# VH-VL binders against Phosphoribosyl-dephospho-CoA transferase (mdcG), part 4

Target 1, 226 residues: Phosphoribosyl-dephospho-CoA transferase (mdcG), of Bradyrhizobium diazoefficiens (q89xp2)
Amino acid sequence: MTSPCKHGDRPPGRHDLVFVSPAGWRAMLDARDDLAADSLLARWPKMRWPTIRRRALPHEATGVALGLPLPPSAGKKRVALLVEIDHVASVARPPSLQQARAYAPRNWWPTLDRLDGLALRHSVDARVYGSLAWQSLTGLDYVTGRSDLDVLFEFRSETDIDRFVADVAAIETSAPMRLDGELMSADGAAVNWREVHGGASELLVKSIERVVLLDRHQFISGATGS

## First folded at step 1 (VH-VL)

Design l9 (framework fv_levilimab)
Fold by ESMFold2-Fast, scan of step 1:
Structure l9 (fold): chain C 226 residues (1-226), chain A 121 residues (1-121), chain B 111 residues (1-111)
Amino acid sequence: as target 1 above (226 residues)
Amino acid sequence: QVQLVQSGGGLVQPGGSLRLSCAASGFTFSSYYMSWVRQAPGKGLEWVSGIYSGGSTHYGDSVKGRFTISRDNAKNTVYLQLNSLRAEDTAMYYCARAYDEYSSYDYFDYWGQGTLVTVSS
Amino acid sequence: DIQLTQSPSSVSVSVGERVTIDCKSSQSVLYSSNTYLNWYQQKPGQAPQLLIYYASTRESGVPDRFSGSGSGTDFTLTISSLQAEDAAVYYCQQYYSAPLTFGQGTKLEIK
């Protein structure tokens, strides 16, 4: 009833970061012997590191479904967590490209800078998720020599999506890593940018509620507000 | 192309053991919930076990305590260890994948060819 | 456990006809705007194949003569303009809660 969350806080969405209160961590770890035994998870609340929003299954209806990716040194496990809404202390957007840059390998910097400039020109909000995001949030080693750069591109109705993904592909040609990522509409629906660039007639569209195949034209028309 | 190639079945006596394997290719195995579903001759489908991308496991009541599911992400393989086998465990065993985002999975969009397990004296 | 009951257990129809297969859940499998109910097709000697997910969404590559409907506890798979290759056993499945459960199956024969 007296949740520590602010009145104006928006609900967690796809890729949003969720900070769990100390009481929430206690309740969660007490309920799960497997999680309480994990030394890295025991460290999470003390370090005030976030979790990520994931889609809730029906049996999780009364709570907020969260995920926590462990670093490669801990087996790259993806831990599912569930907390009461009252135990959500705050919500944040994924790190911006600029915020994550300091934690990235130096040879990734030109690619990050090119993406930042591209996003600015197209009025797209570009953020990181995946390995680089978690490395920037925790200081732990998530990024390896095999890691992709995962970018979330939130586009607007006026965005020329086909032109934008063609420019993303052009940037990737000189990148020292695979450039992965999602195009996200204002309503939170996301699709892998490479599928759009590849000309697939159907796209796997992901949202916080579901994963569905949509006709390319339907997704693009919705994204442009038509 | 997505492939799930199964092996390890056969004829075994009651009380015996078998280890089933399902080798995956063509997708990022570590991002998928993997499940075993069985079908007794002439009968319907019965869910047996599942393992989330994070490693957590769960089992159908009929096999809990006797079967163990595990995965090796480096080998892109999911396993089902069958112990204390009974005649009623005789079935075709299928492995199936479901996209898994932190133990939030959907539908089984791809299935292996099946591995026959016969428990008979 | 959530129990799924299909009807009919078996049906025989001619090419070009329409058939409906019903699936009834012992409890609701609706959460928010999503219905956690799938339909699979299994031809003799083959593994099951996904046809419909979220009660009404067709899997990629599935002909549009297959359609799913329903919410809550009552679901229907409809196959319009039946083709000879549609002869198979059809299963509904819920993923609302563990243990995952399947209906007993409906055998469709084409005469």
Scores: ipSAE 0.014, ipTM 0.600, lowest interface PAE 6.8, mean pLDDT 86

Design m1 (framework fv_mogamulizumab)
Fold by ESMFold2-Fast, scan of step 1:
Structure m1 (fold): chain C 226 residues (1-226), chain A 120 residues (1-120), chain B 112 residues (1-112)
Amino acid sequence: as target 1 above (226 residues)
Amino acid sequence: EVQLVESGGDLVQPGRSLRLSCAASGFTFSTYAMSWVRQAPGKGLEWVATISGSGGSTYYPDSVKGRFTISRDNAKNSLYLQMNSLRVEDTALYYCAKDYYDSSGYFDYWGQGTLVTVSS
Amino acid sequence: DVLMTQSPLSLPVTPGEPASISCRSSQSLLHTNGYNYLEWYLQKPGQSPQLLIYLGSNRASGVPDRFSGSGSGTDFTLKISRVEAEDVGVYYCMQALQTPYTFGQGTKVEIK
């Protein structure tokens, strides 16, 4: 809602960015010779770049499980990180379409502009995640000729969901890339936009901690009450 | 090094508008939330507005809500405060402040401030 | 709104002696994540505020170790182990648990 997203009352959202404190990075690099020897990983805390939450393994129950996606030039691998809970400095929403545009391939600009205009008309907050998000956050080359454009569409109670996803599908027909993404309600529950566009009466709805099967009307109506 | 330089403060009459600017350098501007904090002459600090790194979220106290609008231009490394319907009690030195991260709420760098005087 | 109350409002100190400033919040600043969202700022005469302490007890970069923050929930303390002439100014506590962010009224530290 209107409160800053730090560690507060708003539940952690899908694709939210996790910033590790300087002390957390020091502890992590001191414990991991492999990470300390990697010049890109050594640069990460200096540039204050974020990480992302990942599913914790059983032996990681005492810490916060994080992932750090490396660009294709460094093997396009997600580095598994584990930090103490008090080393999480803050969390932030993924980059906006406008922020990401400056870092996107120029042939993606018309699609980004159309999506930004569409989101404004439908009272949707549109953000990027995936390769374009990481490229915009770090300035490193994450986007390739095979990359999808991954968009998070947070809808409001006044949003006409069926019309919105039909318009998203129309934009994709002229896009130079596959347009992937999720529709997210105010409470953080998300579903793939293509599944909604397909007219399914039941949707596979995901949150950061749970996956549930909901009736389409329940998901859409639930957006008004979080 | 991090630098924040405010400008736009002026003497204005009650009921008028004024726009403040803050030029930022020395850090990746779009990654960090930014805030405006004011201080009336001889008085304490009062938080005025915060904007997230992307510009997607804005926050205000009731004293300025509906009158002031915080915005940013990440391509120009600039922060703005549009102040409408100014009141005598808005007279203050206005500081631009950098959040430690995105919406952490603690301000690790502050500008020198720009003075706004609302008087007839 | 969360009300922040500081005491004392004026604190004359002799150089080399310790100083202590209290800050009380109208509701708990301890979040379920274990952090107290309480900061301390110093404003030296004619200068902009500077961050001293964040998350209750963490010293900001470049801040001398004579400064320390303690407390939890609603009662917080800033201590200066040996006050130096350069430490004169107004000290403010601030809560960042919820918007609107609110400051205490300030404590003026001056040399006797």
Scores: ipSAE 0.000, ipTM 0.416, lowest interface PAE 20.3, mean pLDDT 84

Design m10 (framework fv_mogamulizumab)
Fold by ESMFold2-Fast, scan of step 1:
Structure m10 (fold): chain C 226 residues (1-226), chain A 119 residues (1-119), chain B 112 residues (1-112)
Amino acid sequence: as target 1 above (226 residues)
Amino acid sequence: EVQLVESGGDLVQPGRSLRLSCAASGFTFSSYAMSWVRQAPGKGLEWVATISGSGGDTYYPDSVKGRFTISRDNAKNSLYLQMNSLRVEDTALYYCAKVYDDSYGFDYWGQGTLVTVSS
Amino acid sequence: DVLMTQSPLSLPVTPGEPASISCRSSQSLLHSEGYNYLEWYLQKPGQSPQLLIYLGSNRASGVPDRFSGSGSGTDFTLKISRVEAEDVGVYYCMQGTHWPYTFGQGTKVEIK
């Protein structure tokens, strides 16, 4: 088995995995009878499965707002969690395409392989989030016949974004699933790749903190209103 | 109750192959990593292989890497160890073990199956 | 590989007396997240190993309070406050902080 990642290396970004300490899980379960009664959530800390960061609601300003998606068999519900910063044990990037491949339906493998090759050619770091990511992290059945393949594409300054999304669209043409995903700049701002491919002059850009409309050129150049 | 039952141990000549099996019951097999741990007669414990719950990831020490292959069939609640190019020093009782939680050691062990590599 | 060294090799104990077993690692087992991935196992004569302690100091389910684990980094101790007849066997420490997993050579606890 792999040892856990180091704590405090960097703050969590979009889709980053947050591992809560045993003490943090105990504090949360002791405070929440509904969570303690859920057998799958009781197992979560024992399996050391991660959570993901979500945007904090106003009343959650004093802690770290986390989300935990349950598999379809458990009602496909999202569990909202709140922990003290000291109870964050470690943070990790979402699984790579290579890591997720072994857990994917076999008919998804050609698409995953094509995307991995494409990312390498364009200097893009491709990661999986959503149902396939959770299936690869837990071994539980998250992927269904209706599932999208969700990919996070972190691009660099040298990336030809218009060419990259055109190639992503070409790969999707022969894919057995819908290919959803986000283009993410180095500063953590993300936009759906389809909006970029569609030629929209304004993009809906998402970050951990907020959602904002930006000029296409501003997003590509890294000017997120800073 | 949790039960792990190993089988397949035998007397085999050096250079030959042998396949071990482990039948699991009493827990959700696919949710837990599984391991093989061996113990030479009268000696201590040695970790041999670990496989993730889905079967996607496998881990080996250098002493068996390239010769042994761990695998699982989650539909049958079964764990396997394919041992190739066997050496006299592979002689041991081979235990099937369930990984506790994520990586907190081994909380349940089978009774073991004896592998003797000798001419 | 991380070498795990146990001391003593054999430990004869009078029933009702305390027992202490040492386990030393060639590298620190303290992970950056603040945990020592160090377990203690008991193998009774003719039986499979059983988990006693995990994460250095946490008792596994069903393990009596007379067993306790302590230590951090490279020096760990398993203590039995009052040894009972059923505690006879070989005790092993194991580390899971570094790949590959490695065990100590074992300490045989027997009644005098």
Scores: ipSAE 0.000, ipTM 0.411, lowest interface PAE 18.2, mean pLDDT 83

Design m11 (framework fv_mogamulizumab)
Fold by ESMFold2-Fast, scan of step 1:
Structure m11 (fold): chain C 226 residues (1-226), chain A 124 residues (1-124), chain B 112 residues (1-112)
Amino acid sequence: as target 1 above (226 residues)
Amino acid sequence: EVQLVESGGDLVQPGRSLRLSCAASGFTFSDYYMSWVRQAPGKGLEWVATISSSGTTIYYPDSVKGRFTISRDNAKNSLYLQMNSLRVEDTALYYCARETYYDSSGYEDAFDIWGQGTLVTVSS
Amino acid sequence: DVLMTQSPLSLPVTPGEPASISCRSSQSLLHSNGYNYLEWYLQKPGQSPQLLIYLGSNRASGVPDRFSGSGSGTDFTLKISRVEAEDVGVYYCMQALQTPFTFGQGTKVEIK
């Protein structure tokens, strides 16, 4: 029997939000003139806005590799950050469909409502990531006329995945935007829902750790090891 | 200093078992996917097994599936390869390798750090 | 399985001249995310393999500028702009798009 882990010890999952401590931001901005000179980035810690986990480059093997997307008006820059693990103040799940709805274009609301109802019926936890998530977190303009709606669908053992993705495809037929998104197993492995709907026997599965091909049955059953 | 050190290679008879170990130091072992790659004498490289950072996801090629088991102990910074039902064709130098992250979008699969290898000879 | 084929298998080069190695895959290594999951490794005599290039064209940390990777889909090239004595060894391409991960046969680079 192992003791429970301390709060904040575990690394964040895919699309989870990472909040950097004031000390972590101070260390990062002091070390990088390019970040300190950017007025929006200097404002980021003052507003208590999050970052997201990214995969580390080889020279970043120690520490927590983070990404920070700036809005399109700021040049669509994606800022790569690196912090010590003890500078991670907290981790949060990405916004729910309901939380993000208030920040979405009004013509997206019917699609968000249909997805929320579908997720409930299939025992799926649905959350937003990408442009809409960042718009809802910051109040800044991330969503454009070219933006996709990005949804993370965490399925459970009772979920009929084939039926679920068929229903997602049906909802997209009447949507005013492209509906992108990932199916995520309980262990954090994710695959684009469209690949599953397409009937591929092998799926390109992504995790916070890596990208690998898995047999469809292996992914759906949650059997990720031998 | 980032380092991987393999051990456990030996001369064994066909049908026997052998366990290889890899000791990691100089980096946070629990953050990385780890792999075994082998090389038969005078031949090319062949991927043998991969295990995720948590130990939950494991991959094998058909040539070793059902005979070899990859495992890890993150508390001990150690990677293992349990080899059962050994065949003459399993004779090779076995490398422990770390898989790295190599872009800001988060995609990874490259073996950036390799150990020195441990020699396994399966012979009657 | 994805078959990786290298050409030439033996490449004698004059010091200071450029060298080029071809790698072809039986299936496209270009993913829908826009990346080619193709890597290049160098194994110097008596040493472990070392990573040179990842995602088709990106140099690994510590790899000299004279090494470059190019190509997309099924046809890839590793180029050494000016071969030095320390560059002798066997070069391997590898696909990381799908399991099982597969290596090419290797190209032995030697000084003439």
Scores: ipSAE 0.000, ipTM 0.417, lowest interface PAE 15.4, mean pLDDT 82

Design m2 (framework fv_mogamulizumab)
Fold by ESMFold2-Fast, scan of step 1:
Structure m2 (fold): chain C 226 residues (1-226), chain A 118 residues (1-118), chain B 112 residues (1-112)
Amino acid sequence: as target 1 above (226 residues)
Amino acid sequence: EVQLVESGGDLVQPGRSLRLSCAASGFTFSDYYMSWVRQAPGKGLEWVATISSSGDTIYYPDSVKGRFTISRDNAKNSLYLQMNSLRVEDTALYYCAREGDYYAFDIWGQGTLVTVSS
Amino acid sequence: DVLMTQSPLSLPVTPGEPASISCRSSQSLLHSNGYNYLEWYLQKPGQSPQLLIYLGSYRASGVPDRFSGSGSGTDFTLKISRVEAEDVGVYYCMQALQTPLTFGQGTKVEIK
């Protein structure tokens, strides 16, 4: 009846990586001629690359709703997949800043290093999603000269959120790219960090299940509603 | 290579103190919650302590609360367990473990043996 | 404290045959987020424990697909579809929902 014992809940997270079994890939490809004809999708199961969790549409009540982003050279489209739960082989968190750094443009390194140090100082678990994450996971070219750096900041009860987002804004001032990203509470609810920095009294809070409008204090205290 | 190496285990008399160390390498130590788990000879596993990545949040079971202190030095990639007022029932192999995603202990050290005997 | 009870405590198996281990918790491990905070660990003779299963049913990196976890709430099962010599050891379930973290008493799997 209470929260998990080691500092809050870890629900099915936004941006979590989902690995589909070989049998699951065969079932999906057999069901979809458009996917079976795609050479990149043929490579996906062979390389054991993940997919991403997405919010299910109403008609997708059964199964696990997944997304697979294609690189810009293939039209930068998201492939919507639906797989049965028994075809999910494993689940993992998105790449850390350290893992993603090796795949990032070199001019991004100072910003990544500053964010890493900031996250450690504020008891924040910082993970990468979006273009840089997919580039680090696949080795394919997802990052372009127009790409944002997308960071998931999972904060803890000891985190001074107002100070943290002010420091993120300061880092962005000298960054060669736009810093986009989400603050995520221990219960898995997320909000764009800019909304918090902007002083909004009400925040648009997203979870894997729904989107709700909460007052700032409710989000910071973790009272997102069960 | 990701590894954890414990040290400091010894034979000690009841009521004395002992300090265990765990040296981490091959990963960014400061990103992870760390734990100590013990195993008495021929017995099962028992959780002893957990410390957050920053060191600010700490958890203990009642069996060691007030006697044991977990701490870390992120600059030295090291985890510690200060054991005071040792009892015969504290005799065990003490494992250092990394808490990966979803609270799972994904990396374990080889353990260091603590024997409390008169 | 959440009490974790495993059965059987000793499980002799013939190589190539399936094996099944049960784990029961005194309280539900199903969180409102839909996850069961139940893990399975294997300790081979003379070695440190290793993670097999997390969140009730997801295999850890490098764990062969002959291992599977199932169950929800208070009743969980670890299955090995075809036991190999390398699978000998003591299997532990653990709950991570509530402090203190608690392990089952262990199930010793040995070759007949």
Scores: ipSAE 0.000, ipTM 0.465, lowest interface PAE 14.6, mean pLDDT 85

Design m3 (framework fv_mogamulizumab)
Fold by ESMFold2-Fast, scan of step 1:
Structure m3 (fold): chain C 226 residues (1-226), chain A 120 residues (1-120), chain B 112 residues (1-112)
Amino acid sequence: as target 1 above (226 residues)
Amino acid sequence: EVQLVESGGDLVQPGRSLRLSCAASGFTFSSYEMSWVRQAPGKGLEWVATISSSGSYIYYPDSVKGRFTISRDNAKNSLYLQMNSLRVEDTALYYCARDSLYEDYGMDVWGQGTLVTVSS
Amino acid sequence: DVLMTQSPLSLPVTPGEPASISCRSSQSLLYSNGYNYLEWYLQKPGQSPQLLIYLGSNRASGVPDRFSGSGSGTDFTLKISRVEAEDVGVYYCMQALETPYTFGQGTKVEIK
């Protein structure tokens, strides 16, 4: 059996933010000339901006695999980082809708306000990830005219999931952008909200470790049971 | 309305240079990263270069590093590929493509291609 | 470099029947944000490539719903529910997770 303390400790969820210690940044930059030469990466530790967890590559079996998305102006570079566990200073949840609103384009505000109200009514913890999240975390220009609004909806046992995703779809019809996002159960498993809204009997469920097909009932009832 | 038109392809001898151009229209060129992708006659697709929307970040595969230079002029809505020290294996149809880095949408608009033939 | 392997390389199909193309990567294309950085492109005879699928399963604008992408990590599938004459061409998968970006060798779909 798992102890109550381990049972009460929530494992790091999808899109959770990882803050690397100053010593960890120093070790990474010292080991990699390409990172040390990058002006944006030089700013990262100074500004105390986070990274995000990624799946470890086979040669990265030791350590914590992290990723860092650069803004569109920096090109297609997905920065892969590897740090020792002792160099992880803290872990935080993605920005809330309220926090992200301050950094969003003004024409997105009505949609963000509608989503915030919807989440409160349905006992959902709504957070942003993707371009708006990184723009709100860094103040850099990640959001473009093509950007989706990416929302992570962590539901609770009392949440009427079918009604919730129908209301999300209704909000999207008046939105100036595509509303992408995931429904996440309390144990950290996530599925695209459109797949649930579409009535699929089997869902493509994502976690940090893997992606699996699960019965719709298993996904919904699993969170209720925990 | 959205289109990309490549030009500059020619028949050249090994060791020579060519400059390819791509003219963009119908969209805000400065908002997109751009790529060059080539295809040898009867063969598959091979990525050649990508440049960020501002031009500050540039990426190449090892096969062309040091020989090819991608650049852009946002005021002229134009993308370029300077090809130096050309080899027979650089013979291909060269495509210009519109790309999107952060939104991860892929290369959604392609030009018609311009043919580069390197032979003695 | 990430190696992309497609199978089959040649796929003759009777009009109206389904078609399925596999794509395998030498390493996982699933990023920590939950997205698979895999794209599918179609090159019709004599034409430029066109985007069909991005992020593993999302159809590009204007792409008919008979096309679907599925899979995760290292194993991906492109399915055409009912092949039409206009679907003939060479299909390529591409990984966009890291540079250098790499394409599969291509699968030629033709009418038999």
Scores: ipSAE 0.000, ipTM 0.420, lowest interface PAE 15.6, mean pLDDT 83

Design m4 (framework fv_mogamulizumab)
Fold by ESMFold2-Fast, scan of step 1:
Structure m4 (fold): chain C 226 residues (1-226), chain A 119 residues (1-119), chain B 112 residues (1-112)
Amino acid sequence: as target 1 above (226 residues)
Amino acid sequence: EVQLVESGGDLVQPGRSLRLSCAASGFTFDDYAMSWVRQAPGKGLEWVATISWNSGSIYYPDSVKGRFTISRDNAKNSLYLQMNSLRVEDTALYYCAKDIYSEGYFDYWGQGTLVTVSS
Amino acid sequence: DVLMTQSPLSLPVTPGEPASISCRSSQSLLHSSGYNYLEWYLQKPGQSPQLLIYLGSNRASGVPDRFSGSGSGTDFTLKISRVEAEDVGVYYCMQGLQTPYTFGQGTKVEIK
């Protein structure tokens, strides 16, 4: 749903997809024998599959810190990558619920449809991340019988947050899977929706750069601003 | 040199079963998704089934769901379509198609195998 | 299902003249990766379909540069700058964004 852009056009947000150029992949594989020896990693650039932004480690002085989640058959390992900024070819939003539906187990469809309808009613932009997102992007087996459905809910100033999370909880009661996910403000700060639903006075708010404990009112008010 | 060779098409009565095969060569078969696409005589193209490189993801349109089963044997570089409960409207030339980089487009097609369902 | 609509359905053309075919989708084909999941195929008389254009605007290997694809979202165009005798056949657009994958009705390009 988001127009493609290069790193300079729009910086990646939480869970956004980062596509590395062929030159960037060649540089990474040439520099890392462990990656070049991994047959699945070696085919990643050929398949033109994305990566995701991750928080930079202390020793990563410059560049864009990226993560690549491997499927369960490969041990659920997350590969840490570092690329030069000019090796970022494009950035895209995570798949919508509608896009991911075709790749989801059929018994998840009622839950996905209910969430899509709920998001529309509450002025929320709902996207998938985690196992279902990667399965829809690659065609590889990421979703298992034990997988959660991971949804990113980006809310707007019109959104009644308390009502929204109560309705999400209601949907989960009839879901065939655990419904996990994040409630994200327009500025990119995210919190687990279950923490908001639980009525906690302080929330663990996550961004690309940091994790901060904020008052519930501060998070909701800051997110609804303007 | 990529080659896809279909076989198994035949004249068959309604309600019967038929199994189609596709032999692939000239590329690393287990790196790509594979599909079946059909074309009724004088009509347009209709997608029938897709299977991912490791058989982990399989998709069908409603018109064949529950009746057709796509499968693959990577050790034999072969793709299959098991067709049960055949109907007159399943009459078509059935193409085996290679999906480039699992991006949902078909860069190579076989010659097709003709399935005629008639009493 | 995503409905794919082509126009015209029949396109008589004189060799050397340009040809243009339109394809409309009932919903946006722009994927989260930034690509439009739209392809163009050509089926010459008595032959299997062959890929011409993938991801909206990219020519497939071996396809002459007189073929070009353009458009984004729901509106797409295939252009042939100078039609040659070997270009005769039925042209199909297809969406690969979501299952079921769907094709347009086909546009028959024939010599006048």
Scores: ipSAE 0.000, ipTM 0.406, lowest interface PAE 20.0, mean pLDDT 84

